# VH-VL binders against Sushi domain-containing protein 2 (SUSD2), part 5

Target 1, 195 residues: Sushi domain-containing protein 2 (SUSD2), of Homo sapiens (Human) (q9ugt4r445to639)
Amino acid sequence: RLASAFGDPHFVTFDGTNFTFNGRGEYVLLEAALTDLRVQARAQPGTMSNGTETRGTGLTAVAVQEGNSDVVEVRLANRTGGLEVLLNQEVLSFTEQSWMDLKGMFLSVAAGDRVSIMLASGAGLEVSVQGPFLSVSVLLPEKFLTHTHGLLGTLNNDPTDDFTLHSGRVLPPGTSPQELFLFGANWTVHNASSL
Key: E = the ipSAE of ESMFold2; O = the ipSAE of OpenDDE; V2 = 0.75 times the mean of E and O plus 0.25 times the DockQ between their complexes.

## First folded at step 2 (VH-VL)

Design p10 (framework fv_spartalizumab; at its last look DockQ between E and O 0.03; V2 from the best seeds 0.00; counts 0 for: pae E 12.9 > 2, placed apart)
Fold by ESMFold2, look of step 3:
Structure p10 (fold): chain C 195 residues (1-195), chain A 122 residues (1-122), chain B 113 residues (1-113)
Amino acid sequence: as target 1 above (195 residues)
Amino acid sequence: EVQLVQSGAEVKKPGESLRISCKGSGGTFSSYAMHWVRQATGQGLEWMGNIIPIFGTANFDEKFKNRVTITADKSTSTAYMELSSLRSEDTAVYYCAKDYWSYGHPEYFDYWGQGTTVTVSS
Amino acid sequence: EIVLTQSPATLSLSPGERATLSCKSSQSVLYSSNNKNYLTWYQQKPGQAPRLLIYWASTRESGVPSRFSGSGSGTDFTFTISSLEAEDAATYYCQQYYSYPWTFGQGTKVEIK
């Protein structure tokens, strides 16, 4: 199963629900207790060519950890225009090789602007550059069915519960933009849980 | 349970194009890198390139620049290698090979197709 | 690109003898973060696809007899068949998977007298 987040964050959940959430800060894209998988993203305003901020936000970084794996962050590189990859908060170099076999994950880089991450569980993550922002895709094996939460929704073949809050409350289809903002804010990363 | 089955032997003329298929079964085809390696008669092995179907990432040796295309069709679990503007020195056995890049398996060729013999002659 | 040079080109030995094959790399294939050498040994018999024997320079693939072993680090690698058997007649290749393009050595043919 595939879910994605891209542009001025446009989300497509694992069960196919589309929505846009224009928040600022760090957010939970995915949590899965089955493997202790956590995927978090940072959303920020973009910078236009004249130096002013865009009115919307987009993803500028994503971080992943599964169980006691290494923590990998992929973010937009400030000066080079591509992607920068961090391992446990330390910048990695791919000048000698295009891949890393890390604790609990395998990481590969293509053309300096696409990063692929495969996790021990079989979960996969692909990050690419899209204009001033990132595009993120997450692929989950079938065993994650009924085990996911976060902005990418619940994988259970039922899109009506994709907007599930931390409390377990489900926001219905047709939820207003203000209600969707509350859904996004509900999944804000707190400092103690940040990757 | 991983199996790689390649298309059959071919006889080609110089200037024609070659397209070899490699159908995978078993495992998770989309998440494995599929590599192409060739071997001219009585000679060593030569890596041509690869693709990871799930992410669409492809790499190839620069010596095949502008002649090789490597693609994958996820719906049929099949990888393809096309080599255009064939020359007599392209006569070889062409292998596909699987590489695991997922956790717990090192990146090397653990499963190979049976090979496709290609003869390029006038 | 990383060039792998194998020696000797041909090794002709009797059954029970020890075969020693060399593979030298033009650049180190040791990844310092995990301390692994990204070097593999394959066996190939005529008309067959290569068979994986050793990966990470010294780790035997499952089902490979214990008479096959690999050693070395960085740029200098050795493959050994401790007691040669008739079915070991084949060409042996080293291969690096440290950096693109991935490359093979030119092969060492092992013959049984």
Scores: ipSAE 0.006, ipTM 0.497, lowest interface PAE 12.9, mean pLDDT 78
Fold by OpenDDE, look of step 3:
Structure p10 (fold): chain C 195 residues (1-195), chain A 122 residues (1-122), chain B 113 residues (1-113)
Amino acid sequence: as target 1 above (195 residues)
Amino acid sequence: EVQLVQSGAEVKKPGESLRISCKGSGGTFSSYAMHWVRQATGQGLEWMGNIIPIFGTANFDEKFKNRVTITADKSTSTAYMELSSLRSEDTAVYYCAKDYWSYGHPEYFDYWGQGTTVTVSS
Amino acid sequence: EIVLTQSPATLSLSPGERATLSCKSSQSVLYSSNNKNYLTWYQQKPGQAPRLLIYWASTRESGVPSRFSGSGSGTDFTFTISSLEAEDAATYYCQQYYSYPWTFGQGTKVEIK
């Protein structure tokens, strides 16, 4: 099942729920205890080509780890409009090779603006540059059913519980924009848990 | 261009085990998953399972979960499919198929092996 | 599992005619997040492996003639050959890669009169 986050930023959960969350900070896109999968994203104001900052926020970095795998971070390169990939906090170079076998994951870079990551569990990610922000797509195998939490929702074919807080509280359908902001804010990454 | 070359035809008896190979060339073996699909004579295509060579993780159709083993040797870019406790109904052409990889996960099949004919008869 | 049902089982037409094949899925194979349908169409001729023609329901594979096309979304898909040629005689299969296990339709055999 596929979930996505893009733009300023717009989220589409695994179960197809749409919402916008414009918080600034680091947030949990996905957590799955099944494989200890963690996907985090950083949302910041963007910088346009003319040097002007956007009024809204967008994703500027995505980090992923599964179990004891390596940690991969994909972020926007400053003023280059491309992507920068970090392995365990160190910048990777793809000048000689466009793909890399890592501990617990495989990644490939295409044209400097798209990164694909395959995890040992079969989960997959794609991070790409779209304007001043990143777009991220996460694809999960069915074995992750009922085992996901975060901004991308609970994968269980029930869109009515996609707005589940960290506490387990489910926000009802028709949740107000104010409540949705709280939902987003509720999934802020704590400093100790930041990838 | 990717090429998948499978091992030769097999003739087996009921109860025996089958092991066929699929060697990939012309691409990065670790950058895609290898799938196995079979087709009985005059019948449709049936997906059996796949393997992600880089990790050795496999997925199976429930129908075959207790009889099928799929493995891969990254050093030789070769995938293997073993089917145990063979039955006459296992008589079929077995194909390996490479999936296309664009989102870091298995997608559609863009290349196929030539097929391996397997006959199970007493 | 997702069951794909193709129709008709057999289609017999003359060269130049339009062939329309149906594939219906037991559940949607559309991902709302990317608006893509995880459905493919393959052509298989006797004694040969299947050949990819259409992926993402409507995208034609490179090198595939323009007379082949795919359409549809969600649970209903159509494969079309606008003007049949003799070489198009084959069995055509739809296949979903939305979820495991991956599944195929039972196929539609296209015969050229």
Scores: ipSAE 0.007, ipTM 0.535, lowest interface PAE 10.5, mean pLDDT 91
Fold by ESMFold2-Fast, scan of step 2:
Structure p10 (fold): chain C 195 residues (1-195), chain A 122 residues (1-122), chain B 113 residues (1-113)
Amino acid sequence: as target 1 above (195 residues)
Amino acid sequence: EVQLVQSGAEVKKPGESLRISCKGSGGTFSSYAMHWVRQATGQGLEWMGNIIPIFGTANFDEKFKNRVTITADKSTSTAYMELSSLRSEDTAVYYCAKDYWSYGHPEYFDYWGQGTTVTVSS
Amino acid sequence: EIVLTQSPATLSLSPGERATLSCKSSQSVLYSSNNKNYLTWYQQKPGQAPRLLIYWASTRESGVPSRFSGSGSGTDFTFTISSLEAEDAATYYCQQYYSYPWTFGQGTKVEIK
């Protein structure tokens, strides 16, 4: 299944639930104990081409790790207006080739500053630039059914429990903007940030 | 059991645009990359580009000078290749081909479409 | 861009003979971290799409007869048909998937006398 986060940021969960959350900080997009998969993202105000700060927030960095794999971060480049890829906090260069075979994952860069990551489990990420923010898509194979938590929801073919808090409490369908902010804030990274 | 079925033959005039489809079946369409390879009459194989349908990520050969566009429609399990500003040199058989294990990882072509014959003439 | 050069352009052989095809790369297609060569061989018969025979330079695709084999590493690769059969008349292409753009050799045509 596919889930995504883009824009202001708008989220689409693995079960198809749509919502918006204007957070400031680092958040858990996805946790899956099945393979010890972790996907984290940073949300912050953007900077437009004319130097103006955006009213809302969007994703500016995303980091992924599965089990004891390498840690890869993809972020907006401060000066170049493109993407930077970091491997265990060191910036990578793609001047000699457009792909890398890393510990527990494969990484490739495509035209238009798009980064694709394939993990050993078959999970995948696609990261691209959309205006002042990142657009992130996450693909999970069916073996992850009932094994996901985070902002991208609980993959179980039941959208009614997509707003599940870290505690296990479920916010009902028709959740208000105030309650959606609480849902988003509940998935803040507190320890061992990968970003 | 994977099948790739391409759209039918095309006859075009120079300056026109071409759109060829490739429909996949017998596997999870979103789990692999779809590539386009052409073969001009009496010539060898030429890689044009690819797309990973689940993400929409496309790569292409710069030889086509921004004339090629590769897209995918996951709901119909169909990939498309558009080639604009056609020239007589674009006369070729166009193939789609499936990557074995993709999402951007380099791999080989395990299945090919039947080919679409394209003739560009004045 | 990686250039693949195949030789000879044409091989004309009798049934039962050994066919040896060469593919040379302008730069190494060996990825040192996993020790794999990103090189494939395809067979194409007239009017048909290419068919995969060998991947990772030397691994035979499932269902491909044992008379077909591949060898080599880095920049020099060989494709061999140990005992040529009439059905093997075709053009054979090597291809690299080491770096974009992916490229093919110009092909070797194998003919039966």
Scores: ipSAE 0.006, ipTM 0.557, lowest interface PAE 9.3, mean pLDDT 83
ESMFold2 (binder alone), look of step 3: mean pLDDT 88; pTM 0.907

Design s01 (framework fv_sipavibart)
Fold by ESMFold2-Fast, scan of step 2:
Structure s01 (fold): chain C 195 residues (1-195), chain A 122 residues (1-122), chain B 109 residues (1-109)
Amino acid sequence: as target 1 above (195 residues)
Amino acid sequence: EVQLVESGGGLVQPGRSLRLSCAASGFTFDDYAIHWVRLAPGKGLEWVSSISWNSGSIGYADSVKGRFTISRDNAKNSLYLQMNSLRAEDTALYYCAKDRYDFWSGYSFDYWGQGTTVTVSS
Amino acid sequence: QSVVTQPPSASGSLGQSVTISCTGTSSDVGGYNYVSWYQQHPGKAPKLMIFEVSKRPSGVPDRFSGSKSGNTASLTVSGLQAEDEADYYCSSYAGSNWVFGGGTKLTVL
């Protein structure tokens, strides 16, 4: 089961629901209690070719941890326009090899512009640079059915509950743009839970 | 000089298919969202479809959803609109239009082509 | 049927001012500051006159101005000239799509 976030940012949930949320801050893309999986992303305004800040936003960093694994963050590098990978807040170097076997995850990089993470559960992330923002894809194995929450939705083969708030309340199908913004804002990362 | 040149329009019977093309020059095509907008006789301008710079975000008007497919080939600086199951109400002049800002969703269309005419009639 | 409403026609004399309205909902014109105005002469492609409610592209004269109040955006053309006679369309971002007004035919008397 695949879910994605890319561009301005456009989201595709695990059950196939499409929506756009132009947040500013850090948000929960995915929480899964089954393995204590947490995927968080930062959304920020971009910069137009004329140097002006956009009113739309996109993803600029993503961080992941599963259980007691290492914490890995992938972010845009301002200087080079490529990706930086951080392991427990320390910047990693890939000059000698393109992969690392970490606590609870396997990490690989391709051409400096694409990072793949495979977690012990079989969950996977792929992060790439697309223009001024990140493109993030999350792949979950079948065992995560009924165990997901966050902006990427509730994986249960029922798209009608994809807009589930942190409280467990469900916004109905046909949710307005204002209510979609509230859905997104509801999944803001709290300081105590930030990766 | 920014140029967008549409082609592929013509006379077609209801239920048939047609493929439109838009050739771009004078700007970095692969950095911009591009849009299809049509002018129907007596109805005015109607947005049809949009595609982001990397094809990562695609939208369709409700009237064409499920029948039309937008795509782009950045290596060829070209945009396409595959139109299936054509109806009389699809008769219009079809414009290709460039977004104003690079690497961002379309919010304004700063350059338009001259259009290509599609007539669906039995 | 369009979700955004413009008057079908407007007219003014040379040198006068005319204002064209564009009324939508809180999910389009009222919800976003992404309102654009396009001028279209017969047989020509549309030309962007105003973007982001009130901004002018390079080459568009100051006599064209835009504004918005609530769910209604307005295009004002002051100092009317013969070449301003054209169709005018408003457009707004609507969250995941774009909507156009029905168009206004401006006649310069």
Scores: ipSAE 0.000, ipTM 0.454, lowest interface PAE 13.6, mean pLDDT 81

Design s02 (framework fv_sipavibart)
Fold by ESMFold2-Fast, scan of step 2:
Structure s02 (fold): chain C 195 residues (1-195), chain A 121 residues (1-121), chain B 109 residues (1-109)
Amino acid sequence: as target 1 above (195 residues)
Amino acid sequence: EVQLVESGGGLVQPGRSLRLSCAASGFTFDDYAIHWVRLAPGKGLEWVSSISWNSGSIGYADSVKGRFTISRDNAKNSLYLQMNSLRAEDTALYYCARDLYSSGWYYFDYWGQGTTVTVSS
Amino acid sequence: QSVVTQPPSASGSLGQSVTISCTGTSSDVGGYNYVSWYQQHPGKAPKLMIFEVSKRPSGVPDRFSGSKSGNTASLTVSGLQAEDEADYYCSSYAGSNWVFGGGTKLTVL
């Protein structure tokens, strides 16, 4: 099952719900206790390739960890407008090769400024540059059914509960933009739990 | 310094009502979820109710659902617990507690001194 | 309904280690990494000692550590000191509510 976040940022949940949340800060895209999977993203104003700052916000970094695996962050590089990959907060170089076999994950960089991460559980992430922001896709195997929380929704084949808050409260389908902002803000990452 | 001060407890007969208050100071009250947690003799700590920073999310323990109502007034830095149809098993020291994280919902970081509620005939 | 179980008492000698368990289900302790531990001295409010299973707030010494395996979370207090004698409670987020363990009275011998 596939979920994504891109652009302004536009979100597509694992159950196919579409929404937009213009946040500023760090947010939980996905957490799954089944494998202790955590995917977090940073939303902020972007920078165009010509060096100008965008008025809107979008994703500029995404970080992932599963269990006691390495922590990998993929972010927009302020100096070049391309991607930087960090392993446990240390910048990686792909000058010598396009892939790395890390603790608990396989990481590869493809032509076109695209990063793919495959985790031990079979969960996968693909991160690419789309305009001034990141495009992030998350693929989950069927075993994650009923085990997901966060902005990318509750994977259970029922889109009516995709807007589930930390408290377990569900916002109804057709939720207003104001209420969707509340949903997004409810999934804010706090410094102590940040990857 | 973060401070939470509970008040409104007392001795009350079964079936009656009490309203508890929690006055907050030393932090931006409207950034935090606040919780009611009680300590009953012989039972230990029991979560009672929680309310998010904007009152958009509210939860209740099954034992109090339908009888208790949590609310907050962010302009007054105050949290309330309206307790109706009180039972002997509601006898406890009632604490209000702030979450650890701004906009967080998971933990009980700073606690008040508590206010005692005794339900007895 | 989530039920979380702690031993009612635990004891250790000065300088030794003690471990207190907190056993729940896959819908609370086993299902989320939002386990916390609280220390309560008689007549005082509880104090947060551990959050997110294993993290310590500022000011809590590293001799307090937390862990989790399956449906059981554990608090380990090493280098026991007299002031560690207190009631200890675990708590876990449970999706729409919070559950507390029954509490463990730790005695330092």
Scores: ipSAE 0.000, ipTM 0.453, lowest interface PAE 16.9, mean pLDDT 79

Design s03 (framework fv_sipavibart)
Fold by ESMFold2-Fast, scan of step 2:
Structure s03 (fold): chain C 195 residues (1-195), chain A 124 residues (1-124), chain B 109 residues (1-109)
Amino acid sequence: as target 1 above (195 residues)
Amino acid sequence: EVQLVESGGGLVQPGRSLRLSCAASGFTFDDYAIHWVRLAPGKGLEWVSSISWNSGSIGYADSVKGRFTISRDNAKNSLYLQMNSLRAEDTALYYCAKDITMYRGSDYYGMDVWGQGTTVTVSS
Amino acid sequence: QSVVTQPPSASGSLGQSVTISCTGTSSDVGGYNYVSWYQQHPGKAPKLMIFEVSKRPSGVPDRFSGSKSGNTASLTVSGLQAEDEADYYCSSYAGSNWVFGGGTKLTVL
């Protein structure tokens, strides 16, 4: 199944729930104990090409690690809409090659400054630029059914529990904007677990 | 070559003013936040002020608030620090430094390019 | 105003590892993942070694690593070499400003 985060930022969970959360900081998009998969994203005000800052926030960086794999971060590089890829916190160059076979993952860069990451489990990420922000899509194989948590929801074919807090408490469908902010803030990345 | 060059330092009496300049070359100046950081004998490095790429976000250390003004002229690839009501404790080597991050709003992440510094001595 | 504390000195022998601490509060080191480390040799400008707690700029060897636990960030220099002898400063974002630690003089024995 596919889940995504894009724009100001709009989120679409694995079970199809849509919501908006204008956070500022680092947040857990996805964690799955099945393979020790962690996907984290940074949300910040953006800068438009005309030089003005956006009123809302959007994703500016995303980082991923599965088990004992390498840690890869994809982030915005400059005002012209480029992407930058970091491997274990060191900047990578794709001038002479468009793919890398890393520890526990495969990385590729395509036309249009699009980065694809395929993990050993079969989970995948696609990162591209959408205006002043990142567009992030996450694809999970069916074996992850019932094993996901985070802003992208609980993958279990039941959208009624997509707003599950870190504690396991579920916010009901029809949650208010105030409660949605609580849901988003509850998935803030704390120092010890940051990628 | 990415480079920052500070100038304008000198010997000045307490209560007077001094204006520092920082000239940038080798990178797109208006893509980055730039910082003023000083090194005072016995004190180590101390952050003084920061300005975002578009001057939309400006910060100052509590020790200089109300006395110092940071500004930038993107057309001239230049950064300035206007220092008023100078005190003996402002004596330091003043560096300008480029932030490593680009297009991340008013947040600052680290200073990857530094100038050689310009010395300011405030003495009676 | 935020205050961040480093030990004034640290030492290690060639080939060993040394760790330098940087202790603040929940309003700076503990509250944000924007800790950076700088190396300064006498008479030279500082050089960025680590940013965002644990990330390395291009050209910095992987012997230099950063971490954070609660309100304390750490710089670890493994496989110590003579050229690593320098002053090391941590810096943290503190919401509206930056704060530097007092610096640590690293001696390679």
Scores: ipSAE 0.000, ipTM 0.460, lowest interface PAE 15.6, mean pLDDT 80

Design s04 (framework fv_sipavibart)
Fold by ESMFold2-Fast, scan of step 2:
Structure s04 (fold): chain C 195 residues (1-195), chain A 123 residues (1-123), chain B 109 residues (1-109)
Amino acid sequence: as target 1 above (195 residues)
Amino acid sequence: EVQLVESGGGLVQPGRSLRLSCAASGFTFDDYAIHWVRLAPGKGLEWVSSISWNSGSIGYADSVKGRFTISRDNAKNSLYLQMNSLRAEDTALYYCARGRYSKYWGSYAFDIWGQGTTVTVSS
Amino acid sequence: QSVVTQPPSASGSLGQSVTISCTGTSSDVGGYNYVSWYQQHPGKAPKLMIFEVSKRPSGVPDRFSGSKSGNTASLTVSGLQAEDEADYYCSSYAGSNWVFGGGTKLTVL
């Protein structure tokens, strides 16, 4: 199943719920205890080519780890220059090769500055640049049914519980903008949990 | 003491081959990407080649691509540069340099340099 | 031909400041925050003075500072000392390689 985050950022959950959350900070896109999968993203104002900040925020970095795998971060390179990939906090080069077989994941770079990550569980991420922000897609195999939490929702074929807080409390359908901001803020990453 | 020592330079005729070596000491060699950078008479510093900690990522300057081969032996704490089909413009002082805080070829800077070994390509 | 340009020479008096520019393109200096500066005295290996645009290695005095605006990086040497007389090179990561500027000979008057 596919979930996405792009633009200002606009989110599409695994069960198809659409929402916008203009956060500023680091947030949990996805947690799944089944495999100890963690996907975290940074949201901040963008910078246009003329040097001005955007009013809205968007994703500028995404990091992933599953169990005791390597930690991979994909982020916007400074101003222009596409994507930069970090492995356990060290910058990778793809000059002489377009892929790497890492601990617990496979990583590849495709034409157009697109980064793909396939994890041992079969979970996958695709990251590309769209304007001043990242576009992130997450693909989960069927075994993750009922095992996901975070901004990308609870994958269970029931969109009414997609706004589930970290505590397990569910915000009702028709959530207000103020409550939606609470939902987003509730999935903030704090120091000790940051990838 | 953290140290890199180059060797293998000399006078060689155009079209021939030469093999440079760089011996590392005082640090964990396989925690770092290592690089070859040359100082050409009148031209200044020029990056030649780089290799990541595990030899998984390698790069070459366009001017040497297809002629030079970088390699490393982590068990011997050594870096090599095999230079084939040498040209007069390859004449330079060749430095071995360590990538700062990085196992990977795209490291940020060159923080430790050797004293260099001189390669002169002339008839 | 080098795509990264430095002035071939610069000069300043003891105690004053000099700034050396390093101008590239959006694919090197302008595209990455991986600009470094090296000091080279005659007969000696280069020494890293600045990395990641503005950071100093341990042991490099704070009178050496770096900055960047667009496609131009700058090294500023303040409080000039006689021993600062040397060649200075900028370098930038360029995605698939490193590029070096042509070097600047700094004379301390």
Scores: ipSAE 0.000, ipTM 0.445, lowest interface PAE 17.5, mean pLDDT 80

Design s05 (framework fv_sipavibart)
Fold by ESMFold2-Fast, scan of step 2:
Structure s05 (fold): chain C 195 residues (1-195), chain A 124 residues (1-124), chain B 109 residues (1-109)
Amino acid sequence: as target 1 above (195 residues)
Amino acid sequence: EVQLVESGGGLVQPGRSLRLSCAASGFTFDDYAIHWVRLAPGKGLEWVSSISWNSGSIGYADSVKGRFTISRDNAKNSLYLQMNSLRAEDTALYYCAKYRTYVYGSGKYYFDYWGQGTTVTVSS
Amino acid sequence: QSVVTQPPSASGSLGQSVTISCTGTSSDVGGYNYVSWYQQHPGKAPKLMIFEVSKRPSGVPDRFSGSKSGNTASLTVSGLQAEDEADYYCSSYAGSNWVFGGGTKLTVL
């Protein structure tokens, strides 16, 4: 199943719920205790080609780890106008090859502007550049049914519980924009859990 | 395979100036904040100054503010500390230290690599 | 002046445990989970031993452990070895700067 985040940033959960959350900070897109999968993203104002900051925020970096795998971050490279990939906080070079077989994941880069990550569980991420921000897609195999939490929702074929807080409390379907912002803020990455 | 090499220290009289350099290799220099930290005889470690990857965020300890200037040249993988109006209390071994944080951390966590240091002695 | 206090010395016998405290304020040690500990042998650069209160970098033995309660962080060295004799410094982020404790000389008897 597919979930995505793109633009300013617009989110589409695994069960198909659409929403927008203009945060500033680092947020949990997805956690799944089944495999100890964590996907976290940074939201901040973008920088346009003329050096001007965007009015809204969008995703500028995403990081992933599953179990004891390597930690991979994909971020916007302001210096080169493309993507940078970091392995355990060190920038990787793809000048000699377009792929890497890492601890617990496989990573490939297409022309420096699209990064694909496949994890041992079969979970996958695809990251690309969309204007001043990242576009992120997460694909989960069916074994993750009932095992997901975070901004990308609870994958259980029931969209009515997609706005589930970290505590397990569910915000109702008629959640106001103000309460929806609180939902997003509730999934802020705390120091002890950051990748 | 991270290496930080400090240079430029020496014996100077009070009121004079020194410029310290730190040459970095083995990592992508312009992705990390680098700090100057000093070890003064009998006083222990003291944070002196910091500079972010793009020089957009610079900090100084109150004891050196207005006298020291930190800068970096990312094209040369080099960090500098211009020390003016030196005082006897600036006598110390000066380290440059690579700063590491979590990939999406909002704060600053630790110094993962340090150079060997360069000695500055301010005495008449 | 530093607002972070360590005992100037600590001692223990081979095989025993010793704990070194690092006491600050709610603006540094108490306000952030960004406490790190460094070991320094005479004539050598400091070495990172603990980061983010309790985490250990690769290559540091698990007999070194860290914790924090309120405004006080602690480094515990169990199973003391002769090579543990060194100066130990705590450090914390303090919002716009970094503070170091005054250092603790650990003597292994």
Scores: ipSAE 0.000, ipTM 0.432, lowest interface PAE 12.5, mean pLDDT 81

